# VHH binders against Imidazoleglycerol-phosphate dehydratase (hisB): the designs that were tried, part 1

Scores and structures below are computed, not measured.

Target 1, 187 residues: Imidazoleglycerol-phosphate dehydratase (hisB), of Pyrobaculum calidifontis (a3msg0)
Amino acid sequence: MSYRRETRETLVVVELVPGAVAQVETPIPFLTHMVETFLFYAGLGGRVYAEEKRRLDDGHHVIEDVAIALGRALDQLIGDRSAVARYGWAAVPMDDAFALAAVDLGGRPYWVVKAKLPNVAIGGYPLPMFPHWVRSLASEARATIHIYARGRDPHHKVEAAHKALGLALRAAVSPASGVQSTKGVLK
Below, numbering starts at 1 at the first letter of every chain, in headers, positions and changes, except where a header shows other numbers; Kabat numbers aren't used for antibody chains.
F, E and O are the ipSAE of ESMFold2-Fast, ESMFold2 and OpenDDE, as the mean of both directions, binder to target and target to binder. V2 is 0.75 times the mean of E and O plus 0.25 times the DockQ between their complexes.
[cut] marks letters that were taken out.
The coordinates of atoms that the task and the answers printed are left out; those that the model quotes come from them. Centres of patches stay.

## First folded at step 2 (VHH)

Design s09
Fold by ESMFold2-Fast, scan of step 5:
Structure s09 (fold): chain B 187 residues (1-187), chain A 123 residues (1-123)
Amino acid sequence: as target 1 above (187 residues)
Amino acid sequence: EVKLVESGGGLVQPGGSLRLSCAASGFTFSSYEMGWYRQTPGKQRDLVADISSGGSTKYGDSVKGRFTISRDNTKNTVYLQMNSLKPEDTAVYYCATYEIEYTSESGYTYDYWGQGTQVTVSS
């Protein structure tokens, strides 16, 4: 599915294709890398394009607008929520870092992020924007998202969080599992 | 866990110089803002100088032009070069860094402090 968001500050275009390779282009290198990471682990590809018409802030608008557009594209892609597993979670280590993500695609927007982050920008991305990115994604995807991240390296913490979120979403959008049988060996 | 160990303090005469060092461990030093603060008995801690991960510096008005903060990311160390020292500079000097913990929409600042190093400017 596809979504286009245009404001006075930004233009964002998202097209999601399951199983494809993601082509991500944004003016913020770390945002580009994190979105690529999220999509790869979610099993989603296609295109995410963002540009700034005017930079009146430290990237706040484009970071938030990418999350909004991605969330809306996910909502469209998910479609009939009764046909998917709905719940997903993943625990991902990345060297010193550990992230846990849990997702409920039940149509209720809610978010929880618990992480200690320095007030620093990595590749043009102010890390304080990460919780806001998750909030916008959860709100527009109509999903409940919980993320817990710990570690010493802030790059690893945020990257592990995006990997965990991707894997959790991948599980949540999978087709509903069949009924398991306790029959075991047939004969 | 974050550990900060200051060194280089001591007794110096007015007009003299001292170089403080702060050895950091337990975190990715290069990604954190580092600062020097000082405290005299009975008063709150005051910012002396800070340095961003990118190397941008800020100084307290009382030390601007006399003190220089710098960092060496290969050694995980932040420095404070103190020149033209005055008796008023006598204080315990603390190295510090911080993180913000996000819980939903709320951010809480968690300060990490070294144990301090005494600087005494006296003849």
Scores: ipSAE 0.106, ipTM 0.548, lowest interface PAE 4.3, mean pLDDT 88

## First folded at step 7 (VHH; from a7 with S30D E105G S106T G107T)

Design p3
Fold by ESMFold2, look of step 8:
Structure p3 (fold): chain B 187 residues (1-187), chain A 123 residues (1-123)
Amino acid sequence: as target 1 above (187 residues)
Amino acid sequence: EVKLVESGGGLVQPGGSLRLSCAASGFTFDYYEMGWYRQTPGKQRDLVARITSGGSTKYGDSVKGRFTISRDNTKNTVYLQMNSLKPEDTAVYYCATYEIEYTSGTTEVYDYWGQGTQVTVSS
């Protein structure tokens, strides 16, 4: 499944293919690395392409627009949510860092990120933008996402969080029968 | 956990120099902005100097040209070189850093402080 998002600031194209290898190209090296990591652990490949139409010092637009496009493409790919497990979670260590992610595909968008991070850019990516990336992804994928990350190294914290989120999503989209709600309906 | 330990304070005559050190542990030092603050009894803590992860510096107005902040990422240490000391520089000097957490529409800043080191400038 594919999605194209074009604004005055950015162009983003996303194609998601279960089981394939992901080809990710963005103007921000750390964003590229994190999206590759997320897709790999989610069991998703295909293509993610992003470019800047207008120069930005910190990349706010492209980081959020990639999350928006990914979220919309995920929503399209998942389709009938009555046929999936709905919930998924994973815990991932990286050296001294630890991340936990939990995903609910029930249709209500929400996000929580509990990670203390320094105000620094890594590979062109301002780390305070990570919660905003999660917010945009959750909103467009119509999912509730919770992430907890701790540790000494902020690069490892954010990377472990992307691994955990990928694994959690993979578990949440796994096949299951019937609507997974005590109310008999989603949303 | 984040730990900051200051050293190098003491008694010095006006016009003299001191070098403060702050040993940091419990986090990957290279990514963090570090700062020095000072406080006299009954007053708020004042910014003395700040240095970003990339090495950019900022100084309080009263110390510009006299104090120099620096960092050694291989030793996880931030320094404050204090020259041309004046009696009004007398204070407890604190090493500090911070982290940011964005939670569901709110932003929280978490400050971390050392225990401080006394600097006394008197004749």
Scores: ipSAE 0.589, ipTM 0.835, lowest interface PAE 1.6, mean pLDDT 90
Fold by OpenDDE, look of step 7:
Parts: sequence; structure tokens; C-alpha cells
Structure p3 (fold): chain B 187 residues (1-187), chain A 123 residues (1-123)
Amino acid sequence: as target 1 above (187 residues)
Amino acid sequence: EVKLVESGGGLVQPGGSLRLSCAASGFTFDYYEMGWYRQTPGKQRDLVARITSGGSTKYGDSVKGRFTISRDNTKNTVYLQMNSLKPEDTAVYYCATYEIEYTSGTTEVYDYWGQGTQVTVSS
């Protein structure tokens, strides 16, 4: 599944392939690594390419647009949600940090990110943008995402969260028989 | 748990100098902006100086040219060198840092403060 998003500010191309290796390229090194991490643990490969046509901020738009594109690509990949487990969760430690992520692919967008972060950029990634990234991803993937991360090192918190989210998503997209809803439909 | 412990305060004559220290623990110091604030009884806390993780500094107008904030990441310590002290600099000086949490369209700032150290400038 592929998705292309182009605005005056950014170009983002996402091509997701289950079981493949991900090739990720963005203008923000930490974003690149976080997306690589996320996709790796999600069991998703393919290609993520992002460029800034106009850089007027601290990377806000490219971060958001990458999340949007990923979300839409995921939504396409997941489809009508009739053959997936729907729910997934994972807890990941990373040294001092601990992250818990839970995903519901039920078709309703919602997000919760509990993570206290310093107002600093790591590898060009403003850490406060992490919740925004999750929000955008959840919204476009039509998924409920909960992330709780704690620790002393904000790098570890954010990275652990991406690992946990990937693993949670991997579980959520796992094959299942039938619509996982008492209502019989997920849309 | 975030912990900030100030030291170096005391009594000094006008025109004198003091060097405050703030020892930080419970978080990865290198990533955090650190600040010094001061407060007198019945008044609000005012910014004295801030230093970003990258070393950029900002000072309150009343202390510019006299105070210098610095940090030593190897010691998890932020300093405030106070020169040419004036009676009006008398206050409790607090070390602080903060974190941000953005959820559900709202942003919350979590401030962390030390216990403070008294600085008294008097003849």
C-alpha cells in the first residue's frame, strides 16, 4: 500500500510492505530513526520518503505530514478491519525509560500520550512534537492509540514509546478470523 | 524523582559577589533548560536567568551585565555568578527546570523547583 502527500511545504511518500525492510528518509535525523524503529517493530517495511519544500519552522510540518501519510497508508493497509486482531499492546523498557502502548484499530480516532518531555530538540526533532505525531497517526489511521512513557532520559522515553507502539500495532494487525466486534462491523 | 538543591547563598555587602549552585538529579540534565528565579515575601517569583540545553542564555533586565548563568553537564549543576550585588537583589533564589506534556489539545507545563537559598545584600 502506498500513499503520496504533497503540499507547498512537504512531500511525503509512504509505501508499506508487511514483512519487508523499511527504507526511511526524512530531513530530520531523529524522525528518520523513530519511524525506522516504529516500522521495524511493527513488522512493516517498504519506503518512507519525506522532503521539505519549504522550511519555515522547526520541522513541525514535516513531522506532522509524515505521521499523516503513515496513518493513511496504514489505514489502507488495514482495510475494512475484518481480518485483523484489532487490539494490540506492548510494554518496552529502554534503560531508565519504560513505555506502554496500546492500539485499537476499531475505526475511531483517539489518542492519549502521557509523557513529560523537555522542550528540546533531539536530532532535529522537537520532543514536544511527539504527541502531535501520535495524534496525527491515530487520526489518519482511524485508530485509538494510548502511550504512556516515563523515565529520566527523554530520548529513551520517546524511543521506547516508538518501539512499544510498533509492537502494539504489529499485534493489532495480526490476522484474525472475523470482525472483532460485538457489533459485527468496524468502520 | 526530579530533585534540585541550591547552595551558595548568604549575606554579602553591596558590591560583593556570590556564586550559587544548583545540583540536579532525577533526570537527564543535558536535555533540560535550567533557570534561576528569585522571590521576596509577598511577591511573585521573577526570572533571573535561564540557560538552554544548548547554552543560550536569557537574563532579567535588572541583572543583565551583573549576573551570569552557566552549566556543567558533567556535574549536573547550574550556576549563577552574581557580581556587583545590590540590596534589591535580596531574595530567596530558586533553581528550576520544567517539562511539557501535550494531551488532548492542551499543553501542561510541569515546573520543578529547589528549596531555595537566601541571598541577603546589606551594609
Scores: ipSAE 0.758, ipTM 0.887, lowest interface PAE 0.6, mean pLDDT 95

## First folded at step 12 (VHH; from k2 with G35A)

Design m8
Fold by OpenDDE, fold request of step 14:
Structure m8 (fold): chain B 187 residues (1-187), chain A 123 residues (1-123)
Amino acid sequence: as target 1 above (187 residues)
Amino acid sequence: EVKLVESGGGLVQPGGSLRLSCAASGFTFDYYEMAWYRQTPGKQRDLVADITSGGSTKYGDSVKGRFTISRDNTKNTVYLQMNSLKPEDTAVYYCATREYEWTGGTYEVYDYWGQGTQVTVSS
């Protein structure tokens, strides 16, 4: 599935291909790495391309727009959710850090990110944007996402979270028999 | 667990100097902004100096030109060089760092403090 988002500030192109290798290019190195990590553990490849047309902030727009585009692409990829597990979770350690992610593809956007982080940028990525990235992803993917990350190193926290999120998503999109709802329908 | 341990406080005469140290552990020091605060009994804790992870500094008005905050990332230590000390500088000095938890446009702040070190400036 492919999605293109272009504004005056950014251009983002996302093409998701299950089982393929991901090629990610963004103007923010840490964002690139996090998206690569996320997609890798999600079992998703393809292409993510983002560029900034205007540098009006510290990368906030491109970060959110990448999340939005990814979310929309994921939503398209997942489809009507009639044959997916719906739920997925994973716990990932990364050295000092530990992250737990849980995903519900039930069609209700919601997000929880519990991670104590310093107000600093890593590889051009303002850490305050991490919860916003998750929010945007959850909203556009029509998913509930919970992330809990602990540790000493904020880099490890965030990266572990992306690994966990990817694995959780991978599980959530796994094939299942029928709609996974007692109501028999999902949004 | 985040741990901050101040040292270097003591008794000094007006015009004297002290150098405070704060040894940090339990977090990746390099990423964190560090600060010195001071507090006297019955009063609020006031910011003395702040240093970002990148080395940018900020000082309280009353200490500008006299105090210098610095950091050594290789030692996970933040310092406060205190020159031209005045009696009004007498206080317990605390080392601090902060984490944030951003939630839906708001955030929670988590402050970490050392036990403090007493600085007394008296003739």
Scores: ipSAE 0.878, ipTM 0.935, lowest interface PAE 0.4, mean pLDDT 95
Fold by OpenDDE, fold request of step 14:
Structure m8 (fold): chain B 187 residues (1-187), chain A 123 residues (1-123)
Amino acid sequence: as target 1 above (187 residues)
Amino acid sequence: EVKLVESGGGLVQPGGSLRLSCAASGFTFDYYEMAWYRQTPGKQRDLVADITSGGSTKYGDSVKGRFTISRDNTKNTVYLQMNSLKPEDTAVYYCATREYEWTGGTYEVYDYWGQGTQVTVSS
């Protein structure tokens, strides 16, 4: 599945291919790495391309737009959610850091990110944008996402979180028989 | 867990100098903004100096030109060089760092403090 988002500020193209290798290009090195990490562990290869038409801020717009595009592409990929496990979770250590992520593909957008981070940028990525990225992803993917990350190194926290989120999503999109709801329907 | 330990405080005469140190542990020091605050009994804690992870500094108006904040990432230590000390500089000096957490569409701030070190400027 693919999604194209173009605004005055950015162009983002996402093509998700299950089981493929991800090719990610963005103007923010750490964003590129995090998206690569996320997709790798999600088992969702393909292509993510983002460019800035206008660099008016510290990367907020491109980070957000990438998350939006990824979320919408994921939503398209997942479809009516009638044949997926719906739920997934993973816990990932990365040296000093530990991250737990849980995903519900039930169609209701919601997000929780618990991660204490310094107000700095790593590889051009303002760390405060991490929760915002998750929010945008959750919203556009129509998913509930919970992430808890702790540790000493903020780089490790964020990266561990992306690994965990990827793995959680991978589990959530796994094949399942029937709608995973006691109501028999999902939003 | 974040731990900050100040040292170097003491009694000095007006016009004298003092160098404070703050040993940090429990976090990856290089990524963190570090700051010095000071407080006198019954008064609020005021920012003395701040240094970002990138080395950018800012100072309280009353200490500009006299105090210098610096950091040594190899030692996980932030310093406050205090020159031309005045009696009004007398206070407990605290080392601090900060983390942020996105909650409910806003950021919560978590401040971490050392135990403080007493600086007394008196003739």
Scores: ipSAE 0.878, ipTM 0.935, lowest interface PAE 0.4, mean pLDDT 95
Fold by ESMFold2, fold request of step 14:
Structure m8 (fold): chain B 187 residues (1-187), chain A 123 residues (1-123)
Amino acid sequence: as target 1 above (187 residues)
Amino acid sequence: EVKLVESGGGLVQPGGSLRLSCAASGFTFDYYEMAWYRQTPGKQRDLVADITSGGSTKYGDSVKGRFTISRDNTKNTVYLQMNSLKPEDTAVYYCATREYEWTGGTYEVYDYWGQGTQVTVSS
């Protein structure tokens, strides 16, 4: 599934192909690395391309717009949610760090990120933007996402969280029969 | 577990100098802002100086030009060089760092403190 988002500040192009290798290019090296990681563990490839037309806020717009585009592409890719497991979760260690992610594809957007982080940029990525990235992804994918991360190294914590989220999403989109809700419908 | 251990305090005469050190462990030091605070009897802790992960510094008004904060990322250590000491600099000095949890429109701050080191400037 393809999605193109162009504003005065950014251009983002996303194409998601299950089982393919992801080609990710953004102006923020750490964002590129995190999106590559997320997609790899989600079992998704294709293309994610983002560029800045104007540099107004140290990459805040491009980080957010990538999450929005990915979320919309995911919503379209998933389609009929009665055909998937709905819930997925994963626990991922990375050296000192440990991250848990849980995903509910039931249609209600919500997010929780519990990760104590310093106020710093890593590879051009301001870490305060990580919870916002998760929020935008959850909103546009119409998913509830919970992430917990603990450890000594903020790079490892955020990377482990992206690995866990990818694996959790992969599990949540796994084939299943029937609506995974006691109400018989998803909200 | 975040651990901060101050050293270098003591008794000094007015006009003298001291260098405080803070050894940090339990986190990847390079990513963290570090700070020195001080507390006099009956007062709240006041910021003395802070230094970002990138090395930018900020000082309290009463210590500008006399105190210098620095960091050595290879030793996981932050320093406070205190020159031209005055009796009003007498306090317990604390090394500190902090973390944040952002929730979309706001954040919570988590401060981590050392045990403190006493600096006494004789009056």
Scores: ipSAE 0.659, ipTM 0.862, lowest interface PAE 1.4, mean pLDDT 91
Fold by ESMFold2, fold request of step 14:
Structure m8 (fold): chain B 187 residues (1-187), chain A 123 residues (1-123)
Amino acid sequence: as target 1 above (187 residues)
Amino acid sequence: EVKLVESGGGLVQPGGSLRLSCAASGFTFDYYEMAWYRQTPGKQRDLVADITSGGSTKYGDSVKGRFTISRDNTKNTVYLQMNSLKPEDTAVYYCATREYEWTGGTYEVYDYWGQGTQVTVSS
């Protein structure tokens, strides 16, 4: 599934192909690495391309627009949610860090990120944007996402969180029959 | 556990100098902003100086030109060089750092403090 988002500030192109290798290019090295990591652990490949038409806010638009485009592409790729497991979760260590992610594909968007982080940029990526990235992804994918991360190194915490989120999503989209809701309807 | 240990305080005459040190542990120091605050009895803690991960600095108005904050990422240490000391600089000096956590569209700030080191400027 593919999605193109073009604004006066950015261009983002996303193609998601289950089981393929992801080709990711963005103007922010850490964002590129985190998206590659997320897609790898989600079992998704294809293409993610993003560029800035002009630098306005230290990459805030690019980071958010990539999350929006990915979320839209994921929503389209999943399609009819009556055929998926709906819930997925994973716990991932990375040296000192530990991250837990849980995903509900029931259709109600929500997000929680519990990770204490410094206000710093890593590889051009302002860390406060990580929770916003999760919010935008959850909103456009129509998913509830919870992420918890602990550890002493912020890079490891954020990277472990992307690994955990990828694995959780992979589990949530795995095949299942029937609507996975006691109400018989996803919300 | 975040741990901040100040040293270098003491008694000094007006016009004198002191260099404070703060040894940090329990986090990857390079990513964190660091700050010095000071407190006199019965008053709130006031910002003296801060320094970002990238080395940018900011100072309180009463100490500009007299105090210098610096950091050594290889030693996980932040410093406060205090020159031209005045009696008004008498206080307990605290090393500090902070973290942020976003929840439901808001955020919380978590401040971490050392135990403080006394600086007394008196004849």
Scores: ipSAE 0.693, ipTM 0.869, lowest interface PAE 1.2, mean pLDDT 91
Fold by OpenDDE, fold request of step 14:
Structure m8 (fold): chain B 187 residues (1-187), chain A 123 residues (1-123)
Amino acid sequence: as target 1 above (187 residues)
Amino acid sequence: EVKLVESGGGLVQPGGSLRLSCAASGFTFDYYEMAWYRQTPGKQRDLVADITSGGSTKYGDSVKGRFTISRDNTKNTVYLQMNSLKPEDTAVYYCATREYEWTGGTYEVYDYWGQGTQVTVSS
């Protein structure tokens, strides 16, 4: 499957397939690395391409639009949510950092990111955008995402979070028989 | 656990100099903005100087040209060189850093402070 999002500010193309290694290209090195990391641990391959047509906000738009496109691509990839485990979680250490992520593919968008971070950019990635990225992803994927990250190094916190999120998503999308709801229905 | 420990304060005559140090631990120093504040009893804590992770500095108006903030990332230490000290510079000086927790367009601020070091300028 393929999803294309084009605005005046950005062009983003996402193609996701299970069980491969994703090729990721964005104008922000740390974003590229984080998306690679996320998709790798999610067990997803394909292609993520993003370019800035206009750089008006120091990369904020491209970060957001990549998250939006990924979320929509994931939603499409998942399809019928009555055939997946729905829930997934993972805890990942990275040196000083520790991250816990949990995902619910129940169809309701919601997000929680608990991570204390300095107001700096790493590899062109403004750290304030990390929770925003998660919010956008959760919203467009119609998923509930919780992330808790702690540690000393903000790079390690964010990267550990992406690893944990990927693993959590991988578990959540694993095959299951029957609707994983006591109500018998999902959104 | 974030820890900041100030040193270098003391009693000095007007026109004298002091150099404050702040030893930081519990976080990756290189990524963090560091600042010096000062406070007198019954008054608010005021920003004296700030230095970003990239080394950009800013100063309170009353100390411009007299104080210099600097950092040594190899030592996890921020400094405040205070020259041409005046009686009105008398205060407890605090070292500080900050983290943020962003939540949907807003954020919560977490400030970390040292215990402070007393600077007294008097003839």
Scores: ipSAE 0.876, ipTM 0.935, lowest interface PAE 0.4, mean pLDDT 95
Fold by OpenDDE, look of step 13:
Structure m8 (fold): chain B 187 residues (1-187), chain A 123 residues (1-123)
Amino acid sequence: as target 1 above (187 residues)
Amino acid sequence: EVKLVESGGGLVQPGGSLRLSCAASGFTFDYYEMAWYRQTPGKQRDLVADITSGGSTKYGDSVKGRFTISRDNTKNTVYLQMNSLKPEDTAVYYCATREYEWTGGTYEVYDYWGQGTQVTVSS
């Protein structure tokens, strides 16, 4: 599945291929690595390309737009949700850090991120944007995402969260028999 | 767990100097802003100085030009060099750091404090 998003601020191209290796290129090194990590553990490959056409902030737009594009691409990939597990969760330790992620592909956007972080940028990635990234992803993927992360090192917290999210998503998109709803239909 | 331990306080005459230290543990120090606050009995705790992870500093108006905040990431320590001390600088000085939890355009702040060290400026 391929999705292109272009605004005055950014250009983002996402091509998701299940089972492939992800090639990710963004102007924010930590964002690049986090997306690589997320996709890797999600079992998704392909291409994620982002560029800033206008740099007016600290990377807010490129981070947000990458999340939006990823969410849209995921939504397209998942489709009508008629043959997926729907739910997925994973807990991941990373040295001092521990992260738990849970995903519901039920078609209702919602997000919860519980992570205490310093107000600093890591590899060009403002940490305040992490919850925002999750929000954007959840919204555009029409998914409910819960992330809980704790530890001493904010780098490890955020990275563990991306690993957990990837694994949770991987489980959620795994094949299942029939619509996973007592209503018999999902959005 | 986050732990902050202040030291270096004491009694000094007006015009004297003190250097406070705060040893930090329980978090990756390099990523965190550090601050010094001070408080006298019955009054609110006031910001004395702040230093970001990148080394940018901010000072309370009453201490500008006299106090200097610095940090040594290799020692997980933040310092407060206090020169030209005045009686009104007498207080318990606290070391602090902060975390944030961002939620939908707002955020919750979590402050961590040391036990404080007494600074007394008196003739």
Scores: ipSAE 0.880, ipTM 0.935, lowest interface PAE 0.4, mean pLDDT 95

Design m8
Fold by ESMFold2, fold request of step 14:
Structure m8 (fold): chain B 187 residues (1-187), chain A 123 residues (1-123)
Amino acid sequence: as target 1 above (187 residues)
Amino acid sequence: EVKLVESGGGLVQPGGSLRLSCAASGFTFDYYEMAWYRQTPGKQRDLVADITSGGSTKYGDSVKGRFTISRDNTKNTVYLQMNSLKPEDTAVYYCATREYEWTGGTYEVYDYWGQGTQVTVSS
């Protein structure tokens, strides 16, 4: 699925292709890295392109607009939610950091991020925007997302969380599967 | 997890100088804001100075021009250089840092403290 989102502040183009390699370009290096990581572990590729027409708010508009565009593209890519597993989760370590993510694709948006972080920017990315990015993604993808992250290094915590979220999403969109036998039938 | 250990306190004459040190461990120091607070018996802790990860500083009104906060990221250490000391500066000095947990338009603050070091300026 392909989306173009243009506002006064940003231009964002998203194309999602299952199984392909992701080509990500944004004006914020850490955002680029996190989106690449998320898509890789979600098993998604294609293109994510974002540019700032004017930087007014230390990158807040572009971070949010990328999440919105990704969420919209994911919503349409998922399609019939009765045909998917719906729930997915993953646990990911990264050095001393550890992250858990859980996803429910049931259609009700909600978000929880439990990660203690300093108020700092990493690679042009203000860390307070990480929970906001998750919120915008959950809202537009119509998903409930829970993330827990711990560790000593904020970069690793946030990166592990993106890995976990990607893997959780991949599991949640897997085809639904059930037992094809009734009680008392042997195979 | 987070550990802060202050040192350098002691007894000093009015007009004298001291340098406090705070050794930090249990977190990637470079990303964190650091601060010094002080407390006298029966009172709340007062901000003395803070320094961001990028080196920007702020000072309490009573210490501006006399105290200097600095950091050495290679040693995971924050310092407080205290000059022109006055009896009113007598207190236990605490090193501090903080983390945030943003939750839906609000946040929780988690403060971390050292055990403190006593500074006594003779009256």
Scores: ipSAE 0.697, ipTM 0.872, lowest interface PAE 1.2, mean pLDDT 90
Fold by ESMFold2, look of step 13:
Structure m8 (fold): chain B 187 residues (1-187), chain A 123 residues (1-123)
Amino acid sequence: as target 1 above (187 residues)
Amino acid sequence: EVKLVESGGGLVQPGGSLRLSCAASGFTFDYYEMAWYRQTPGKQRDLVADITSGGSTKYGDSVKGRFTISRDNTKNTVYLQMNSLKPEDTAVYYCATREYEWTGGTYEVYDYWGQGTQVTVSS
């Protein structure tokens, strides 16, 4: 599945191919690494390309727009939600860091990110943008996402969170029969 | 756990100098902003100086030009060089760092403090 998003500030192109290797290119090295990590653990490849037309806000627009484009491409790729497991979760350690992610594909967008982080940029990525990235992804994928991360090293915490989110998504989209709701419908 | 240990306080005469040190452990020091605050009895803690992970500094107006904050990431240590000390600089000095938890359009701040070191400048 493919999606192109072009605004006055950015261009983002996403193509998702299950089982393939991801080629990710963005103007922010840490964003590139985190998207590669997320897609790898989600079992998704293809292409993610992003550029900024102007350097307006230290990459805030491009980080958000990548999440939006990925979320819309994921929504298209998932398709019929009555044929998936709906819930998925994973816990991932990374040295002293630990991250837990849980995903509900039931159609209600929501997000919670509980990670204590310094106010710093890593590889051009302002860490305050990480929860906003999760928000935009959850909104556009029509999913509820919870992330918890702890540890001493903020790079490891954020990376472990992306690994956990990828694995949780992979589990949530696994094939299953019938609507996975005690109400018989997803609401 | 986060641990901050100040040292270098003491009694000095007006015009004298002191160098405060703060040894940090329990977190990856290089990523964190560090700060010095000071407090006199009955008042809130006031920012003296801060330094970002990249080395950018900011000072309170009353200490600008007299105090210098610095950091040594290889020793996980932040310093405050205090020159031209005045009686008004008498306070307990605290080393601090902080973390943030962003959720939506809001956030919570988590401050971490050392035990403090007394600086006394006698007239």
Scores: ipSAE 0.700, ipTM 0.870, lowest interface PAE 1.1, mean pLDDT 91

